# Ledger of designs, part 22: VHH binders against q04fp6

Target 1, 166 residues: q04fp6
Amino acid sequence: MKELRIGRVINTHGIAGELKIDFNTDFPEQRFAKNSELLIAGEKLVVQSSRPFKQFWLVKFSDHENINLVEKYKGEDIFINERKEPRLSEGEFLVSQIIGLKVIDEKGNSIGEIADSFHTGANDVWTIKKSNGKEILIPYIDQVVKKVDLQTSTVTIELLEGLDED
Key: E = the ipSAE of ESMFold2; O = the ipSAE of OpenDDE; V2 = 0.75 times the mean of E and O plus 0.25 times the DockQ between their complexes.

## First folded at step 17 (VHH; framework vhh_lunsekimig_d3)

Design u46 (at its last look DockQ between E and O 0.30; V2 from the best seeds 0.00; counts 0 for: pae E 5.1 > 2)
Fold by ESMFold2, look of step 17:
Structure u46 (fold): chain B 166 residues (1-166), chain A 123 residues (1-123)
Amino acid sequence: as target 1 above (166 residues)
Amino acid sequence: EVQLVESGGGVVQPGGSLRLSCAASGFTFSSYRLYWYRQAAGIERELIASIYLGGSTNYVDSVKGRFTISRDNSENTMYLQMNSLRAEDTGLYYCAAVYRKYKGRGTETYDYWGQGTLVTVSS
């Protein structure tokens, strides 16, 4: 099996089995999420919990409740199995699929098109390029983004007060 | 299967140039945010350049103005043009591809790495 390195165990943290990890992924929250399967020292381990700690990540594995069970992992690299590109399930879509979609209001009036997406805090923000050439930012939240329809290549939104101030 | 293969590394004099390539296969290349990292011996791996789906780029200060990241979606290849190379630029250069999908209002992210290509700037 192909293995991808996503970090290294620097040390233990506390006595209850947490490991301090120096990670080399841009997205540690997802990679070290609960139930993730990681490979350390040739052993498959399942994440029970994880949390940020300064520039590191603290990870605790199922059935590894004690420092004595995890001390052996100090200095070991952390891998995941390389896999096929994740398939989309019903109701899922890629960030790339929203680039270029037509943005309309709830009455069907054109607002613009999606130009890019980036993450802020708890939600993504989408950049909309309006027909007049100006850009606005909208949060990807239920109050603002009402529908994403890939069949018609449209996104229906309700603009919040202050989002469209030119 | 997702694969990334770096190439174009080699030995170059200070002040010289190299162009690194990252050839991708087994995935929809245009859907990925792309990155270059480097690692000198005994040093932690460092992110040096990134390029987003919309074409925006970012660089760390130590390479800004000297290195240029680019992507050719038709050839499934990312590049790093390295100019004005210095001894400090010596190391293994890795490409990475990051894939992001929406699941409801949440996101899932997958990152894939190459094996690295060695760049040596000899004085």
Scores: ipSAE 0.093, ipTM 0.487, lowest interface PAE 5.1, mean pLDDT 81
Fold by OpenDDE, look of step 17:
Structure u46 (fold): chain B 166 residues (1-166), chain A 123 residues (1-123)
Amino acid sequence: as target 1 above (166 residues)
Amino acid sequence: EVQLVESGGGVVQPGGSLRLSCAASGFTFSSYRLYWYRQAAGIERELIASIYLGGSTNYVDSVKGRFTISRDNSENTMYLQMNSLRAEDTGLYYCAAVYRKYKGRGTETYDYWGQGTLVTVSS
């Protein structure tokens, strides 16, 4: 099982054992939540407390409440090891949950359904299958995808010029 | 507990066939994108086949027409049918399952990997 890198320890902060972390996850508030288990320098550490600090996060770990105990972690990458399926919080969803959802425009007109999803490195791209069988690709960006509503099984989009020609 | 287990590897002569399996436990494949990788000795790991959530498949050029990736959600197992095997196909074959979580426009990618199964193509 591959470990997921979620950040790097930049420096210590203060004398109480807080570490300043440069994170590369979109969900730092979840990854650094209390009782979260992180892997640093091959050690499993449990988050005691955390808070945002400018563009960084400050994290304090259980049994490491002194700067002398955490200096060794400076410069180390931070990993998590997922052993279970992801737990979803409110407003979160898996890409698998959008497959088959009805696609409509902002006026409520039917466009098609989500057929597939691809990760391109920059943005995800969704495949919409129209009623006539034709497929179009849309980027998952604010300009195009306006709303994802899993309760109503509906995705609201705005087709930009050129997207409907694909 | 999540686990992926590859099987079906072995020794085969050039031109032969093998069918690899990747069995998942602790999660369901229907929520994941699935991949086959291979790694030959002294060479970086290579993505060779993928199957997406909608069922679309992709192959690297070197295996097109010879390899087929498939998934059986009811069995929670992914397969790689390998035909017309060549010496250069020798290597450790890994299966991977990848899911992507959304929160607004933010995303995270997670992956699970098997331990690998050895495929040896030799005369």
Scores: ipSAE 0.443, ipTM 0.674, lowest interface PAE 0.5, mean pLDDT 88
ESMFold2 (binder alone), look of step 17: mean pLDDT 80; pTM 0.782

Design u47 (at its last look DockQ between E and O 0.39; V2 from the best seeds 0.00; counts 0 for: pae E 2.3 > 2)
Fold by ESMFold2, look of step 17:
Parts: sequence; C-alpha cells; structure tokens
Structure u47 (fold): chain B 166 residues (1-166), chain A 123 residues (1-123)
Amino acid sequence: as target 1 above (166 residues)
Amino acid sequence: EVQLVESGGGVVQPGGSLRLSCAASEFTFSTYALYWYRQAAGIERELIASIYLGGSTNYVDSVKGRFTISRDNSENTMYLQMNSLRAEDTGLYYCAAVYRKYKGRGTETYDYWGQGTLVTVSS
C-alpha cells in the first residue's frame, strides 16, 4: 500500500480527544470531513468531526473520546492511501449507476428517467427527466425512493406533493 | 495509481482564450463528478465550474458565459474553455474528480486532485 502524507499531529487539544493538525493539503475541509479514513502510526482512524483552528485543523476520531486515547499520536505523520480507487463491497453501488434508470411509481406507471445526481450535504438529490422534457428533483430517502433495481434498470418512487414541478 | 494531470495553462492577453485539460491516467471519468477550482494569490481556493454525472453544469457568476466545462469520458479528459479572459482570472487552476458510492442511504465520498496549471492574464 502506498501512502501520501497530508499532515502531522502537533498536539492534543482539550481533554475530549481532539488532535491539532499541521496539514499540508490544499483541501483540509474535504480531507478531514466526517467519515474520512486516515492513517496514523499504521492505524486506520475514521474522522468523527473536524473544524478549522487558526492555521491548523482540529480533528476528532470515532471511538477516541478522551485525551488518554489520543496522546500516543502526538508527533505522528498523517497519511492517506495514495490515488487508489476504493473497491465496492457487497451491497454497495456507485452513484453513477443510477443515471439512465427508468423511474416508475408504485403502480408501475412511467414517470421518467434519472438524468443526474447532486449531493446537498444531507442526502443526494436525483433529477428525473419526464417525457415532456421537464425535470423534477427527488431526495434519495426512504420516504421517496422505494426500490433501486439495477438488474431491471428501474427505480420505484412515491411522489409526494411538491416534488412534481411543471 | 489514480492520477489527474492538468495542462493548457499559460500567459495570455486580456480578452484572449485558453483551453485547460485534465486527463486521468488510471480510472474511468464516467463514474465521477468533475470540477475546476482556481486560486489567486492571497485568496482561498474557489470552485468555479462543475460537471455532474449526467452532464449538468454549474458555474460561479464571475465566469458564467465566458467559461465552459466539458468532459470526454471516452478520453478520460475534462476541459475548461476560457474565453474573454480578464486580469482577475489569473491564478492556479486545479481539476478535481469526486467518486461517490451508496452504502444504504448514505454515501462515502472520495476526492482526487491535480497539481494545478498556472494561468496568467497580463498585458
């Protein structure tokens, strides 16, 4: 495994497990975002939260809730896996795989076709292009998207009032 | 390894044009949303153009109508056509590719960045 250095732990911050990072990435907000996987001292750590702090970044890792759990990382370099695409695990699929799927309601009536996907912070939003060329936006949430079936290339949705814009 | 390489930067007069390219060396662009960012001296890096998985585009107001983002998935290349260049367009231009997968209703996001190509608009 090849690793890229993106910073160094300068010190602990407070008693609740935050680490103060001297980073060398141009994208600290994305690099230290929640659920990012970082390597410190050969250990894989998952970011729980992060925030800017002067010229540094403060990062807290999952399952590392106090200073005693993180003091050992002081002075350590921080790495990520260099430039390798992650593989899909069972049950996972790419966001790109939903583009072009036929969209039907729960009765089987055609609504349209998935044209695009956007991330809005809370959930992805899908654009559906209707037969008349107009588009509607739906959130990718259980209440709206009932089934994604990649084998039949279909998505079953329940349209709520306000989702079907003219 | 996954790698993004920008090219096409240079020095140009105001009103001129440049075409930036971003080529991927080890992966398929069609699975990624693609972005151009720029960074002028003393300013934080700014997202200026996006092209999404289905081909939708978005631009910051200051470049709208002058810049066009496009992608050629068969060549694993993204472009930024920059027309009517102004002095304030001077800066280091970065491409980015964002991989996202669904895990249940949540997503995991992975981003890949180029090293940047310099654009200078000067008399």
Scores: ipSAE 0.320, ipTM 0.685, lowest interface PAE 2.3, mean pLDDT 82
Fold by OpenDDE, look of step 17:
Structure u47 (fold): chain B 166 residues (1-166), chain A 123 residues (1-123)
Amino acid sequence: as target 1 above (166 residues)
Amino acid sequence: EVQLVESGGGVVQPGGSLRLSCAASEFTFSTYALYWYRQAAGIERELIASIYLGGSTNYVDSVKGRFTISRDNSENTMYLQMNSLRAEDTGLYYCAAVYRKYKGRGTETYDYWGQGTLVTVSS
C-alpha cells in the first residue's frame, strides 16, 4: 500500500472535536465520507461525520468528540492508504482506460481514437488520432469532452474552432 | 510490497554514457505514465524525461538529443539512456510512476517513487 496526502489540518472548529481541513483532493466528499479511515500524525482515525465549510471541510472523528482530544492534530498532514491497484467507485475511471477509446462527435460521427494523455498542470490534454493518421490535441474540459462512456468505449467531443486544424 | 528500484548509476567521465533502469514490483507499468527526475546538490528536483501511456515522450531542453527514455512493459522496467554526459548532469536520479483517476472533471494523482540512484560526472 501507499500513503497518499489528501490534506492538512488547519485548526480545530468548535468544541465538539471537529477539525478544519485544507484538502488537496478533488473528491473531498468521498475521502471524508463517514467511516473513512484517515492517517493523521501516525494515528488511524475513522471519520464520524463531515461537511463542507467554505473552501474547507470540517471533519469529526470517532472517539474524538472533544476539542481537547484533537488539538494535537493541528498542522498535521492527512493521509490515506491506497492499494497497489487503483480502487474505482461508480463513475470513476483511470486515465489508462481512455487510451484506445473511440472518439465521436455529438452526432455520432467518428473522429478517431484516443492515442495518449498528458497532464499539463492545469488541464489534461488528450491526443486523438484520426483515421487519416493525423493527430489533434484536445483539452479535457466541459466545452470539448462531453461524455466518457467506458461501457460503450466511446468518448463524445465537440471540436471547437481551431482544434481541428492541428 | 509496491516498489520502484533504480539502478545503473555510478561515476563516469564527461562525454561518457550510462543507462539507468527502474524496475517495478507489485504493480504494472502499463497503466502508469513514467518519469525520470534528477536532483543536484542544493538544487530543486527537476523533471527531465517523460514517457506517457500512449508512448509519447518529452524531454527538458538540457537533455534533448542526449537522453532517451523508454519502457518495457513486458519486463516492467523503464530505462534512461544517457549519452554525452556533462558535469551538470551530476545528481540523484529518481524514477516515478503516476496514474490519474477521473470523476467528472475532478481528478486525483497517484504516484510511486524510487529511492534514487546517484550519477556522478567528473574528470
Scores: ipSAE 0.641, ipTM 0.846, lowest interface PAE 0.5, mean pLDDT 90
ESMFold2 (binder alone), look of step 17: mean pLDDT 77; pTM 0.751

Design u48 (at its last look DockQ between E and O 0.03; V2 from the best seeds 0.00; counts 0 for: pae E 11.3 > 2, placed apart)
Fold by OpenDDE, look of step 17:
Structure u48 (fold): chain B 166 residues (1-166), chain A 123 residues (1-123)
Amino acid sequence: as target 1 above (166 residues)
Amino acid sequence: EVQLVESGGGVVQPGGSLRLSCAASGRTFSSYALYWYRQAAGIERELIASIYLGGSTNYVDSVKGRFTISRDNSENTMYLQMNSLRAEDTGLYYCAAVYRKYKGRGTETYDYWGQGTLVTVSS
């Protein structure tokens, strides 16, 4: 996998082994979450704890609970093994993750797959490509989208009368 | 996390053609909806073309039939082919990459912009 630079160690913070990190990621809370693996100076380090600190993040690593153990990382870039999708909290997902998901109704019948997504200002609109090749547009609202399950790669919907069909 | 760099701008006569490029680094385009904007002098920034994650495209009426937006995820580059250029097409052209995070029915939007490339259409 490709290594992605997500920040740089600016300095140590305190004496307990915390590092002050200038980060370049949209997901610092996930990137620096407990048990996350980071690459610094060619070493794989595991996050023990982390917290925001002004425009920076303070990160403490397992087995590095003393300033003397982390001073060598000052000025070093921080890398991760790049993944296709960032780590997300439960109930969260990216728009990129829904593309290609199987669409079923509440009875489990296959409807199609998610082909595209549009932002319309108020609600997102998803394109479903049905098995017959036709496309339908559905709004991302509670009345229509009942469940998004990334583990099973399935979206459960309720089709309402009057939805646009292409 | 993603950096965008536009290129391909320049001076062209009316009726001419240009091809703009938007190269991304730091993150793959495959996770982003991509957009071209332009800003003429004294005028607000205008969305002119969109290409979504599934490949669908959309254009503002003034460029329909003349401009074509495309993406190459393997090269991590987006393009704007501009044909039949007009004086009113003059402006600074920006590319943008946008993705959304869902939390329930709530969303967070993340957007990244290039520095822009100047397109001048004049006789």
Scores: ipSAE 0.717, ipTM 0.873, lowest interface PAE 0.5, mean pLDDT 90
Fold by ESMFold2, look of step 17:
Structure u48 (fold): chain B 166 residues (1-166), chain A 123 residues (1-123)
Amino acid sequence: as target 1 above (166 residues)
Amino acid sequence: EVQLVESGGGVVQPGGSLRLSCAASGRTFSSYALYWYRQAAGIERELIASIYLGGSTNYVDSVKGRFTISRDNSENTMYLQMNSLRAEDTGLYYCAAVYRKYKGRGTETYDYWGQGTLVTVSS
């Protein structure tokens, strides 16, 4: 069984069965869409409706129209039981697709592995963990990232002077 | 793809100890929150322990003070030290890995699960 955690129920909302979700997906509208099947506390629940609410999402499940039916889910993780990847344009990746990729230069020399990704407002930045245990940051831009090959699990970069600090 | 393999299960008497291991094959473990689940006969799988990227841990009440989760990122291995074992700890123990992003609005993560290792606590 392959499960993907996409959030956590932090509280009930109102009396009509909505649950407030602290989600950890970049695609909450897709993941919490009507008819999505989610796993909470080992139980399969089908989304009836959902809507954004501040930094959270509110989700109502079929046959759970009352707070008394959903209070038990408070604090539970939310999983998808089946893997359904969101649609991605060329050059777009999920963070999970890039973590752990081997980073090489254009001559094939190993630089390290991708350890993390974050957004700076201008572009995504990838953290590379080097063999000496230190980390360097590279921007995900065409000047630096030349090729992402998911089939070989590699990323080819042009290592610009100043990107590589000990 | 990350593959997780549990080991260290077996038969132990009440009050005894076991140490479970969860070894990962594939890429680094260091970017993942790590979890131990257990499943007793006839009940749903229960999360019992977690360890996050910064080393923070969480335990279900029934194992607090008796179980210790730890990780060794250089060996790509997670451990569960189980002390003062009781009959109700009998079950199939699974490790799981979920990608977590530090300090930010979440990331979509893949859950990876092991096949499980059996722990039997009997006289």
Scores: ipSAE 0.000, ipTM 0.145, lowest interface PAE 11.3, mean pLDDT 76
ESMFold2 (binder alone), look of step 17: mean pLDDT 79; pTM 0.768

Design u49 (at its last look DockQ between E and O 0.21; V2 from the best seeds 0.00; counts 0 for: pae E 5.7 > 2, placed apart)
Fold by OpenDDE, look of step 17:
Structure u49 (fold): chain B 166 residues (1-166), chain A 123 residues (1-123)
Amino acid sequence: as target 1 above (166 residues)
Amino acid sequence: EVQLVESGGGVVQPGGSLRLSCAASGFTFSSYALYWYRQAAGIERELIASIYLGGSTNYVDSVKGRFTISRDNSENTMYLQMNSLRAEDTGLYYCAAIYRKYKGRGTETYDYWGQGTLVTVSS
């Protein structure tokens, strides 16, 4: 399986073995949670503790509680090896959960239903199937998708000028 | 444990057909978009076919009209029907399962890959 890069060690912090991490994940609090296994320089390390530090994260690993033990990791990329399906935390949702949701505008008017989702290089694109059978594509961006409410099974959107509003 | 296993590869003459399978286990298959990639010798891996959660499909131009991707969520299996095979279709074929997790504007992509099955088209 492919390893996922989630950041890079940029420096050590202090003398207690903490590493300063420039992370590339939207879920650093999960990736650097206690007992998480990370791959650095081909070694499997287990997170002992972690905390945010400005735009970075400080991470301490089990059995590496001294700066002398972690200096070798400076400049190394950090990977995870996902062998189990990721779990959802509060406020998180999957693409599969939006399929079939009702789409409304900010006034509560029905627009259609989410029919499909595509991952593109930058943003996801969602297909909305309208009641008349026609389909429109919307980007998953803040300007368009205002709210995803799984409890009410509703997606609130604002159609921008230039998007198909037919 | 997550697992993807490709099968169905082999040697076939030009104009022949093969059907590849990708058997999945250890994850919620229906929650993933599915993809077929291939890699010819000395060439970078390329995406050739996609099937999304809503059932939409997409193909690279070189395989359009010849290859068909499909999925069976009840069997946790993805298929690639390959017809009218050409020498340039030779390569190692990989299946992949990918989904995106959202938290507000935050997103993260998860991908699982098989080990590949070899397809050789030669006279």
Scores: ipSAE 0.642, ipTM 0.851, lowest interface PAE 0.5, mean pLDDT 90
Fold by ESMFold2, look of step 17:
Structure u49 (fold): chain B 166 residues (1-166), chain A 123 residues (1-123)
Amino acid sequence: as target 1 above (166 residues)
Amino acid sequence: EVQLVESGGGVVQPGGSLRLSCAASGFTFSSYALYWYRQAAGIERELIASIYLGGSTNYVDSVKGRFTISRDNSENTMYLQMNSLRAEDTGLYYCAAIYRKYKGRGTETYDYWGQGTLVTVSS
């Protein structure tokens, strides 16, 4: 099985062995959890502790208690080979869970199908493709997205006036 | 342990057909969109077909009308029916269970991959 890259060590942090990680995973809390086995420079390292820090993650490895033991990892990529299903917080979804869901209004009328998702800095935005081929954009916020029901493969939204006209 | 195992690859003449299978285990199969990718020698892996939770499908133009993706949630299996095969369809075919894409930063992609099954279209 192929190793998956989840980040890069960009620097040490402090003197007690923490490494500052520029991560590219959507699941840093899970990937950097205590006892996770990570691969750096071909070495298997076990996470002792980790915490968020600004836009980075700080990770300390077992038996690596000071900066002198970890400075050598600066600039190295971080990989995993464990294939676990991602754990999601309430209200979080994978892109693969939401693409293709049918979008309805609160009365059950069909609006379209989710075609894409992207991030604008403030929130996720979902693209809805209507049956006429036109697309509308909705923000993924509580005011607009009322319910995501994976069992029925539907999303219920409250349409703001003018949002879906063409 | 998430596992995806492709099968059904082989050697076929141009114009022929093959049906690929992707057997899945270790996750809630019905909760994921599923994907087929292919990789020709010396080029990057390309997405060719998708099937979503609501049953809708998507295809790249080069296979549209010739390939059909489907799945059977009771068997935890996804299929790719490949008809009217051409020489350019030769390659390794992979199934994938999770696909994430973000702009601006690198993001985990293709978290769950099969090992690939070889399709060779040759006379």
Scores: ipSAE 0.081, ipTM 0.519, lowest interface PAE 5.7, mean pLDDT 81
ESMFold2 (binder alone), look of step 17: mean pLDDT 80; pTM 0.775

Design u50 (at its last look DockQ between E and O 0.13; V2 from the best seeds 0.00; counts 0 for: pae O 2.9 > 2, placed apart)
Fold by ESMFold2, look of step 17:
Structure u50 (fold): chain B 166 residues (1-166), chain A 123 residues (1-123)
Amino acid sequence: as target 1 above (166 residues)
Amino acid sequence: EVQLVESGGGVVQPGGSLRLSCAASGFTFSSYALYWYRQAAGIERELIASIYLGGSTNYVDSVKGRFTISRDNSENTMYLQMNSLRAEDTGLYYCAAVYRKYKGYGTETYDYWGQGTLVTVSS
């Protein structure tokens, strides 16, 4: 089968068609994003909006604007049709592509090499292994990471106070 | 098609050991961060171990020193060596693989899950 189970409808929420979902993903914002096409009870539904609610996710589907239209989904599993990797679009790159890149400051001085990447919820954090064997962690944000150049295999960063400390 | 299949679960006495495997296909295995989760009856699933692209690992306190996560990129397989098993370790163990890409400073992240393998620690 091509279906992937990503959650289950626990109950309705309010009277305007929101469904409370117990999800099987650590990334519900991506899985329940607007315009996602989900399968519930064999029916294709398109996400209109979604938001977190306690340990659950609330999802509203297009053309399902009140409780009477959605009560039938209570207890049903939620699927998507295909389990393929999302395609890379122009200007996108994989997290794996930054492993091993040379790290320089804006003056061109060598800082080290990207050794690993962690997802922390707010932003990714990159581990840089310096020439002296020490490691530092930097957040992948515009204030710190200025340029990723895959053609030259380099990453340019701005060192902020505290990032270069032991 | 991204697929993950856990194996190696079973019934074991307290103090025993098991080695779980997560066989992966349909993706470039070395490009994914990998995770073990477990779920006991009536409890939300819990992340217990992670291994990242560069080989860094993390564990929750309850398994530190007893469990070891590892990956063999040549075999497209992740492992969880579980030693000194306790009754509290009983549960359904899942592997997960995380696809991450950058678009500007935004990160899109998708997780893929196996079906789980049951571990029962009983006398």
Scores: ipSAE 0.494, ipTM 0.761, lowest interface PAE 1.2, mean pLDDT 85
Fold by OpenDDE, look of step 17:
Structure u50 (fold): chain B 166 residues (1-166), chain A 123 residues (1-123)
Amino acid sequence: as target 1 above (166 residues)
Amino acid sequence: EVQLVESGGGVVQPGGSLRLSCAASGFTFSSYALYWYRQAAGIERELIASIYLGGSTNYVDSVKGRFTISRDNSENTMYLQMNSLRAEDTGLYYCAAVYRKYKGYGTETYDYWGQGTLVTVSS
């Protein structure tokens, strides 16, 4: 396992030691949660409090409750240790969880298997590999994906009119 | 805490067999695709086998027909059965759990890796 960059300190905010973070993590609410450990400039810091601020996050660290104590972190990258499994919100999935799932219709008929997943500007798109080797693309939307069951490794879909059904 | 521990490596003659194990803990094992990588001396690490949540598998051409990846979700363990081993199979073998999440502003990817187990194929 290795440390991952999750953002950069762009500036201080106020005088109470808050840092303004330009983050690139998909889990800012978790990564910047209270008691989370972050690595900045080779130092391990513990989050005391955090809150979203426009497109940024403001983070205050334990024992760093003054601007004078945190100015040195300006411009520094923020890293985490990949030791904890991130939590997903309802309807969210990791690519590794989606690939290989069996795809069925609402009647239980086999359609194929999820072969790939990628993100567009609006929605994720899943590639289904059918038994005959052909591939179809489906959008990950409520109208199409009715159920994702990781316990049974099954995705239930409804193909909409206009989508490739064969 | 996420942990992956490989075992089963050793010295074997060409044509021999080995079975590697990867014991996992600290994450929802059954919900992740798992992978075997290997790294020979002086060569970049390469993906050699994958097993996905649905049970499907994938292999690089060099190991197809010889290696079999499998998983036991009840034991949180992944296996790599290696048959007909060749000298070029020598290397450090790593198991990994890789996940990615997509959001509108980008993609976050994480890799969980073990420390590796050494496989040496020599006469």
Scores: ipSAE 0.043, ipTM 0.450, lowest interface PAE 2.9, mean pLDDT 86
ESMFold2 (binder alone), look of step 17: mean pLDDT 80; pTM 0.778

Design u51 (at its last look DockQ between E and O 0.47; V2 from the best seeds 0.00; counts 0 for: pae E 5.1 > 2)
Fold by OpenDDE, look of step 17:
Structure u51 (fold): chain B 166 residues (1-166), chain A 123 residues (1-123)
Amino acid sequence: as target 1 above (166 residues)
Amino acid sequence: EVQLVESGGGVVQPGGSLRLSCAASGFTFSSYNLYWYRQAAGIERELIASIYLGGSTNYVDSVKGRFTISRDNSENTMYLQMNSLRAEDTGLYYCAAVYRKYKGRGTETYDYWGQGTLVTVSS
């Protein structure tokens, strides 16, 4: 199983063992939640407390409540070893949950349904299958995807000029 | 516990065929995009085949027409049928399961990997 890099320790903060972390995750509040296990420099550490700090996060680890105990982690990458399928929090969803959802425009007109999803280096791309059988590709960006509503099984989009139909 | 286990690798002559399997457990298999990678000695790992949630497939040019990726969600297994094997197909083959989690504009990628199965094509 591949470890997931979620950030890097850039410095210590204060004398109580807090580490300043430059994170690489869109969910730092979850990744640095209390009792979370992180891997730093080959060591498994358990988060005792954490808080946002400007564009960074400050994290304190159990049994490391002193700066002298955490200085060795400066410059080290932070990994998680996810051995279980991550839980979803409120408002979160997997891409698998959008497959088959109805696609409408902002006026409520039916466009089609989500047929597939691809991950690219920059953005995900979703395939919409129209009622006539044709497919169009849309990027998952704010300009295009306006709302994902799993309760109503509906995705609201705005088709930008220039989005080609296949 | 999440697990991916490849099998089916071995030694085969050029022009031969192999069928690789990747057995998954410990996660919702049907919710993941699936991939086959390979790594030849001294060369970077490369993506060779993909099968997505909606069933679409994609292949790197070097294997297109010769390899076929498929999945069986009921068995939590994906396959790679390899025909017309060539010496340059030699390498360690990895299966991967990848999913994306969304929260508004925020996204996070998770990937699970097997240990790999060795494929050797030689005369």
Scores: ipSAE 0.662, ipTM 0.858, lowest interface PAE 0.5, mean pLDDT 90
Fold by ESMFold2, look of step 17:
Structure u51 (fold): chain B 166 residues (1-166), chain A 123 residues (1-123)
Amino acid sequence: as target 1 above (166 residues)
Amino acid sequence: EVQLVESGGGVVQPGGSLRLSCAASGFTFSSYNLYWYRQAAGIERELIASIYLGGSTNYVDSVKGRFTISRDNSENTMYLQMNSLRAEDTGLYYCAAVYRKYKGRGTETYDYWGQGTLVTVSS
């Protein structure tokens, strides 16, 4: 079966069968809409209702009206059937598009080139390879990454003290 | 449409070798991080090897030094070379491809899975 991961069950919420979801999609209202079919722990579950809750989404499934019926899903990944590559909207870009971009500071000085990225739970971290072959790691956050310009193949960063130590 | 097809599984004696392949179609293979998972009977699926877009790799300790993950973007195929196989390596092996995109500082992660190929290490 072809599956797309859209989140993870963090915990139960209340006693009436709601699950608290840490979602990875920008479209949670669509993905968790009533009658959506989700895959959790190899089971197909149909959304009865859902609502936002802080940075999470609360989802209740049909025929799962009690905490005892849903506790087994804690820690499980949530999937949907996705048959095609996701479409890039305005302002979106792929992880592959940042590999090889020139990294400069806000004064235009060359720092290096993006070699890789990985996720740490809170944010992605980018590996920058300097011309001497050494690497530094930067977090992909507003305080550090100021601009990604695919037209000029550059990334502008502001290095916080200590981030470029190798 | 998106497909991942594992092959190369089989029966092998302890100490032997197998090479698994994961053939991909229906997506832009070169844009994905790639993973091998395995599932032994009665336990949850376990990540065992990763290969990222920049070529870096990661392995769980139980396979490190014995297994090698690799990819060939021109053939849309990922491989797992498994050497020095042990009885505990028996299980169903799955490939997965992960597609990440950025929107602002948020990301959306897409996982595509194969059906698995069985590896049995028996003496």
Scores: ipSAE 0.069, ipTM 0.387, lowest interface PAE 5.1, mean pLDDT 81
ESMFold2 (binder alone), look of step 17: mean pLDDT 81; pTM 0.786

